VH-VL binders against E3 SUMO-protein ligase nse2 (nse2). Designs and how they scored, part 3

Target 1, 250 residues: E3 SUMO-protein ligase nse2 (nse2), of Schizosaccharomyces pombe (q4pir3)
Amino acid sequence: MSEAQLKTSLEALSQNLLPGNQNHCSFDFQLKEIDDSIKQVIKCALVAAEIKNNECLDMLDSGIRELLDAKQRLLLMQQSVDTLANKTSENISDFENKSLLDIYTQIFKELIQEYEEKSDYGKYGTQGEYIEFKKTIWHEQNTDGSDFPSMKTFFNVMNTEEQEADEVMVYSATFDNRCPLTLQPIVHPILSTACNHFYEKDAILSLLNPTCVCPVVGCEARLQRSLLKEDEILERRLRRAQEISNLKEA

## First folded at step 14 (VH-VL)

Design k5 (from j3 with heavy chain G105A)
Fold by OpenDDE, fold request of step 16:
Structure k5 (fold): chain C 250 residues (1-250), chain A 119 residues (1-119), chain B 112 residues (1-112)
Amino acid sequence: as target 1 above (250 residues)
Amino acid sequence: QVQLVQSGAEVKKPGASVKVSCKASGYTFDDYGIHWVRQAPGQGLEWMGWIDPYNGKTNYAQKVQGRVTMTADTSTSTAYMDLRSLRSDDTAVYYCAREGYRRYAMDVWGQGTTVTVSS
Amino acid sequence: DIVMTQTPLSLSVTPGQPASISCKSSQSLLHSDGKTYLYWYLQKPGQPPQLLIYEVSNRDSGVPDRFSGSGSGTDFTLKISRVEAEDVGIYYCMQDIQLPWTFGQGTKVEIK
């Protein structure tokens, strides 16, 4: 099998392995749909928290976990394809007369098993979207300005070594790291707790007098200094998004 | 506990200046705006202005515009209000107040500083 | 400037009886975000003002349930279902939708 034939076969495989056998959906499209759904869940959680509907919050918690699992599955599928491609490029002769599908299946099986063996904290506690979900609820329930607690408190994890959150963070390809004011990548992010939009810190603070309307098109949220908070998780996400963007341009 | 502690009472002559301090504790100082409100004897409340401690941005009420300067020192978590060219009608209790968390307006107040302007 | 007008300016109430204070604004206090930026403060004798109600009808933390706020647009009401001795002071309505922020004249509540 020629290198060109292998490449074509891998591309075909990647398209056919998408959940639901829908030939028209790319991995990126499915990821976007999941991300949009996650955003919607977070919005719903805000409302549920405001009205103190605990049953709804529990349902939303279950829902966001399922979405995150689905997202991770897609990413691992893509990673499996990439791994297969790399292996074939290094030693194409070793794959003569072997089923690429079988090799892919084995790679994916190992990766998904590793994920499934993780604790709930390992799966969700370090995920930016889940953290955002919990923070949203926390701030609605705690209006005295108290600090958001450690994510470990939500998972009853007392002694697990701080797994570097950096390795497990899944970033969406559609994540916009640009400030709506400067239209540039955000260097110092600040988050609005009123509408969950984020900005370049100095840019948004320059607009306050002492309040302003959120600059995001379609948003009518009133902002003030006390509603704008720095978020370390957000900062990390933005940094990584920038790194990914730079790699794609290179 | 969130607290604002103001400086002591002041007696000044007309034309003089007064500087009132407001020390904040129990929260991150530069994450909240500070407002100043005064109350003349037997009168209601009057908003004077606002400062963002982070960047020093201010907005003053027109009535005191040109005579007031609000500043903040993040290293000491202290806000200051300087009022110049004092008049008899500036006699009042002056309050600093923290911008409210999710409740907007003002949620925590200093104890007040009495400023008396007399000949 | 938005003018805030309170009525009455003084109330003398027997303990256990209800009290009602009206506040009218010269302009609507409804913002484009759907919130109405009307607040009630209580200033007890010798103390700074303290927040009672935010956004028309929300009680601040620690505020007893005998206090209630209502209204919309330009007409607002603070009610005390059963006045207690600790409720003595001056009540102010306030708006922050437009600069300068403005207060009502205040309503002095006393016990008979």
Scores: ipSAE 0.830, ipTM 0.937, lowest interface PAE 0.5, mean pLDDT 85
Fold by OpenDDE, fold request of step 16:
Structure k5 (fold): chain C 250 residues (1-250), chain A 119 residues (1-119), chain B 112 residues (1-112)
Amino acid sequence: as target 1 above (250 residues)
Amino acid sequence: QVQLVQSGAEVKKPGASVKVSCKASGYTFDDYGIHWVRQAPGQGLEWMGWIDPYNGKTNYAQKVQGRVTMTADTSTSTAYMDLRSLRSDDTAVYYCAREGYRRYAMDVWGQGTTVTVSS
Amino acid sequence: DIVMTQTPLSLSVTPGQPASISCKSSQSLLHSDGKTYLYWYLQKPGQPPQLLIYEVSNRDSGVPDRFSGSGSGTDFTLKISRVEAEDVGIYYCMQDIQLPWTFGQGTKVEIK
C-alpha cells in the first residue's frame, strides 16, 4: 500500500468515525458546535446565578460536564487518527495486512479509558471552559471582588498532589481572536463578565465613560470597569490561536 | 477587607484649592473605577465625577467641570480629587467610592472628608 | 438630567411598624440590556451611605430581609416590613443609567 493510499484510507476512516454518520460534518464543525453550546451554558449560568436558581445551576453544571466529555471524546478520536497516521508514516510495512480500523480502535480504547479513569478534577478542574463556568457563578455570588479561589476547592481535592495537567485546549479554525473594536488580533485580552465577550484591553477601556454598551453586534450588555477582568486562561487561548493562525499562513 | 481611607478635614478660603486623597486597600486598585460624591450640610448627595485608575480617564459633572481634577496613583493605590476656585457652596463632606462589582453602582465608600469654605 | 423625586421627605415610624418610601424618575431607568438601574442607599447618622438595594429589588449582602424594593420604569418603592432602631437614617434612591448620576432628595426615617 502506497503512502498516498494510506492517507486516503486514514481520511476515510476519520470521516466514518464521526459521531452521527453525518458525512458532511468535520471534526472541526462538531467541535465548534460543542464550543458554542458550552458558551451558551456559561451565559445561562450567569442568569441562573443572578436569580439564585440553584436547581438550574446544578443542571447547567451537569450539562457543561457532559459537553466537555463529548468534546474530549472527539479530541481523543482525532488524536487516535493522528497517532495512527504517525505510526504508519514511521513504518508502513508494519501495517501490511492489518486492519487500520482495529489499530485505531485499540488506540482510542486506551485513550478513552485513561480519560474515564480520571477524577472529576482531572477531567474538568483544569479545563478552561469549566473554569470560566465556575468563575462566572463565583463572581455573581461574590460581589465584593474577592479573588477566585483555587479550582481544587470545588472538587474537595485539598490534599492530593495532583499535578496540574496541561490544559488541552482545542482551537477550532473558526475561533476569532480579533477584537470587535480594532478588528485586529488581540494582544492584551480583557473579558466582560457581563456577556463573556472579550476585547483588546486598551480599546474597550477607552470606550468606558464610565460605562458603555458591548461593541459586539447584537449584544446589549452594559459594561463598566469592574465588569472587565483579565483572564490568564483566555490570554493563553488567544496566544495559541494566534500561533496556529501563523502556522497556517506560513 | 476592601477599604477606602480619606484625608482629614480641610478649611479653605474662597478662591483657594483643596486636594482630597482616598487610599484604597484590600483589592486591585486599577481594576475598579473611583467615584466622587459630595454632600452639603443638611443636603442630599451629589455625584461629582469618575476616574479609571488604569488609564486615568475621567468624567466630571457639569457643575464642577473646569474646577475639578481627579487623578490616581496606582503605585500607592490612592485617588485624588482637586477642587479649585473654591466657593462657599463647595462646603460639603466629600466621599470617594469604589465602583461596584457587576450591578452595583458604588459599593464601598470612604469615611468622608469635610471641606469648609469660609471667609 | 434625570430627576429623582422621593416621597415623603420625612417619616416617623413606631418600632415594629412598616414603612414605605416612593421614588419617581423623570424618565425610564430600563436599559436595553433588560436591567433597571435603580438603587437604594441608607445613610446612617454620622456615616457614609451604604448600599441596600440594587436594580430595583435585589438586596445587597448583609441587608436584612425586612427591606424590599419594587417597581418598574419610572416608579419605585422601598419597603421596610418592621422598622427597627438601627434603620434610622436618610434613604436615597439613585440612578446610574445616564450621566450625571442623580440621587433623590432623601427620606429621613426616624423612630417615634
Scores: ipSAE 0.830, ipTM 0.935, lowest interface PAE 0.5, mean pLDDT 86
Fold by ESMFold2, look of step 15:
Structure k5 (fold): chain C 250 residues (1-250), chain A 119 residues (1-119), chain B 112 residues (1-112)
Amino acid sequence: as target 1 above (250 residues)
Amino acid sequence: QVQLVQSGAEVKKPGASVKVSCKASGYTFDDYGIHWVRQAPGQGLEWMGWIDPYNGKTNYAQKVQGRVTMTADTSTSTAYMDLRSLRSDDTAVYYCAREGYRRYAMDVWGQGTTVTVSS
Amino acid sequence: DIVMTQTPLSLSVTPGQPASISCKSSQSLLHSDGKTYLYWYLQKPGQPPQLLIYEVSNRDSGVPDRFSGSGSGTDFTLKISRVEAEDVGIYYCMQDIQLPWTFGQGTKVEIK
């Protein structure tokens, strides 16, 4: 393979794997299937929690962890292709005598090893989808209106890997279900997938502009209309929490 | 395939109004903002404003504030830019552009609409 | 308003030779999220602008690797390692961190 052919092929592969590629040769289909499966696991967890089927809940917990691992694996594969394309574009002569598969495999191996060495808290406790899963179960099993505890509570007895995860910046939903803009309980939640924060729908949409930044203190993520997603499961959970609060005041 | 198709060229007299349309296809229209940018003859690009098609919220450049109205019709996937009280320095090619997914700029542009303001 | 200043305003390049375009902003384009929001657009003759490079150095889909962007803060460069006939047009840098969004004056690239 010539130097020019190699360079062109790697650039095409990297570009084809970019998110939103309408040719559907990226991981978009697989990532969507995983995301849909995670949503189904959370819906099943709601039912299992209502019935108090703890064995089912344990199986769903294992399932969502496996789905998150698979999602991360796909994202790291995409990152590995991009990394390979950048390296060969800069120093193509260094790679002409080496198998591209071997170089890709080494890049991916290093990235996946870094992920696999993370603690369970670092892998899952910081992920909005897993936080939603635990919140959904907790609220069904703790109907007394108690606040949702810290995610670290679900990962008892931290080891050194969990200490390292604590040092990683994490964008997560607040434990208090109040909108950071209105300071009132969220009624119609909308999620920013850029930073995993939730807002009152009308409040954040009223403040959006082409340069909008997340209103949560310490969050620097830029917001876009296309990255805001409504969440029916969260809406149901928040409605239930409000119902509990109303009963306590009665 | 993502496309923005604009209405045809317009010739107007000073003081008139013009309404340029921008029909979107190939994506979910109300999930992306629409920007408007103009280019006077032989000149560079000037940002005019933005609209969120979902709720009609807009943000306009100061130079056209008060003379421009941007609207969107989700049922036809069409954005509109209405510029009133036209002046000769409004002569330009007017572009619509889609808010760029994950890139925070503009990624797909319409073909442009030439608006000429003269007596 | 953030002023974007391009140099040169016009470039005549023999085919196969490199070209370099400078863009300077009146304020830093480094955002508090750690990213720098500098874009390059190409407007080919008779066509609307098209995105070429985003976030200083990332090529948009389908952009040949002979295009490279670099820079930081207020100083940015677009390089074309080997200019080809289809590269003719006007190149604009742009910022989107502050309203109004502003473009450089444009650099016209022609084949000599």
Scores: ipSAE 0.367, ipTM 0.744, lowest interface PAE 3.3, mean pLDDT 82

Design k5 (from j3 with heavy chain G105A)
Fold by ESMFold2, fold request of step 16:
Structure k5 (fold): chain C 250 residues (1-250), chain A 119 residues (1-119), chain B 112 residues (1-112)
Amino acid sequence: as target 1 above (250 residues)
Amino acid sequence: QVQLVQSGAEVKKPGASVKVSCKASGYTFDDYGIHWVRQAPGQGLEWMGWIDPYNGKTNYAQKVQGRVTMTADTSTSTAYMDLRSLRSDDTAVYYCAREGYRRYAMDVWGQGTTVTVSS
Amino acid sequence: DIVMTQTPLSLSVTPGQPASISCKSSQSLLHSDGKTYLYWYLQKPGQPPQLLIYEVSNRDSGVPDRFSGSGSGTDFTLKISRVEAEDVGIYYCMQDIQLPWTFGQGTKVEIK
């Protein structure tokens, strides 16, 4: 095998590692399983908060942290594959006689070490799923109209000049309680991950076709069925909020 | 491993109907649309339609509208295409294809099902 | 319907030589999201079509770098810098911005 043939083989392998390639390593299935498990933990937390079972809430808190750690680990594994693919595609000769597995392992070790050295607040307090978990519990336990506190109140975080910026409550979607198609309050929410807009499920699914675009004014994102995600927890919260509103106005 | 496996070849007479199956594996069937494309002998590719397996919504090409029914069975991860009132010009290889992930039009294709319509 | 016109319809080439296929659409394939949705498929003998190029110029998984796509608006080109025996087949351009989705007539690439 000539040097030119070896370089050609390395170029082909490098291209196969890039995102969008059918041979590309993907953890989408495992990540979806973890996300579904997190949703179930949040559902259980609502019940546990309702019955005031603090021992169960502590166990669920530990469980969601473990799920988030597993999710982050998979994301870093994917990032390590992408980093390796970029390095090999840019400087193929650097890898002629090197084990790709050893290079990958070093890349991943550095990324996972950075994550593992984060504080609990850095790991969990800034994650939308964990914030949702805490909000769900807090709203069930605090019916006196008090506002949800900053996430840092649930952790011991040393003071810093950017401490308030670290309390960013990031919901990964633009949220409007009215559907842009029906202009009515959303009952069954569904999220487009292409543009982070919510819709009434039946309305957007009735609009959907292979060339469908987001109905929000100024948003031209193409919609696909695989990019629409239901949100059962938000649906349940919206239902409960409506029930509470009906009781107050009765 | 994402795969689409289609049913075997069919020989039909004009006026009959044919039902082609497309069994999906290796992914969440309900999360992706299924397209049907056909290819007459020695001819190019012709898009026939699309189905959303989640709710059964379809869009058909005008040329076959009224004669085609696309369905999906989520419990078996199988899509179906029924073509009725067959004509000789329906002789073709029929392909199913999965809606492309993240803006690919169609990224995984079945092996094709040959349908021959002759008297 | 958007008409996709390929030229040439047939191409005989000596292995190792370049090949070029043109595709012209009857209207712009530039979508309002700023992207151009033009695809190239290869159908090798006895096989289903396989995706080569998406969004004008991006190679799909496992596609050799001797394949390159270019173009904008209504005019697009697929180039093969060095044709190999395994590249034999029919090449189709395709649009997915308007129903019905339409393909070019196909360009058959053969070895001399």
Scores: ipSAE 0.431, ipTM 0.764, lowest interface PAE 2.3, mean pLDDT 82
Fold by ESMFold2, fold request of step 16:
Structure k5 (fold): chain C 250 residues (1-250), chain A 119 residues (1-119), chain B 112 residues (1-112)
Amino acid sequence: as target 1 above (250 residues)
Amino acid sequence: QVQLVQSGAEVKKPGASVKVSCKASGYTFDDYGIHWVRQAPGQGLEWMGWIDPYNGKTNYAQKVQGRVTMTADTSTSTAYMDLRSLRSDDTAVYYCAREGYRRYAMDVWGQGTTVTVSS
Amino acid sequence: DIVMTQTPLSLSVTPGQPASISCKSSQSLLHSDGKTYLYWYLQKPGQPPQLLIYEVSNRDSGVPDRFSGSGSGTDFTLKISRVEAEDVGIYYCMQDIQLPWTFGQGTKVEIK
């Protein structure tokens, strides 16, 4: 195989694995299924926390960790193809006497080993889905308005035998408890991940069309159905606030 | 794998109706909008409308407003386009297409359904 | 409606030579979010359209490097640096900034 032919083939394979690719080799289906399963685990965690079923919560914790591990493995498989393509393009002679499968396998083994050497905090405590999972449980169990603690408190990170990667988190979500469309308090919040604004679910879904933009003044971000995410944690907090207000007035 | 498979070719008389199906697989059906686009023989592409499968909300092109109904059945992951009061200039290949993931527009298209309207 | 006008309507190209297709919109495709929403699709013989270029110049995944898009406002160009046999088909520009979404008339690319 000529150098040009090999380079073209590796670049084509790398392109076929990119997110949003209509090629049948894309991991989009498997990644979407994992993400949907994580969403379901979080929904089940809310119910399990409501009924105080700690055994179920422990099983859900193990399950979401396994789902995150599976997701990471798929992403590293895709990254391994990209890495192989780059290495081959830069130094073709290094690979002419080697099996491409063997080289790919070595690249993947290095990447997966790096991941598996992370602490549990490094693997899960920095992941938004796992953070949402713990927040969901914590807020249901702590109705006194206490702030959600650092994720490190859930992993016994103060043990010096375990290493963790600290991440500077930028909280960018914007929230006003009144919907920009209805001007009323939000009951069923839904978030646009394009701009991190919240709306009343039925109101924004009624406005949605193929060219819909965020109704927040100055935002102008385009909206689409696949970018709208419900927020069950916020929904429960809003429900509790309304219930407390009703009891106070009664 | 993301895939849209459409129903087979149709031959209709003027004044009749046609219902084209579009079965989706390989993704969560109600998370993505479905567009319909048609192509008359030897002509370009014409956008007809859109449906949100989650709640059935639609938006139709003015030219077909009042004659078209787009529906979706989430239990079978199938979208439908029903075009009524057919006339000869409705002869076309009809495509369904999925809302583009993070790229907007349309990223996955069905194979097309030929609808012929003739006396 | 935004009218999309393509030139030429057909193009015969010697294999390995470059090709260039122009698309002009009747109004600016610049959105208030700062992006320009111009797309290129290829319809190969007997196939549905497939996305090539999104947002003027970005190649969709799996699209070869020989395809490039450029332009702004109302004037856009798709270039193929070296036309290959697999590039034969009808090319469409498309806008999605305003309903109804509209396509150019198409440019048929053939190998000479």
Scores: ipSAE 0.362, ipTM 0.742, lowest interface PAE 3.3, mean pLDDT 81

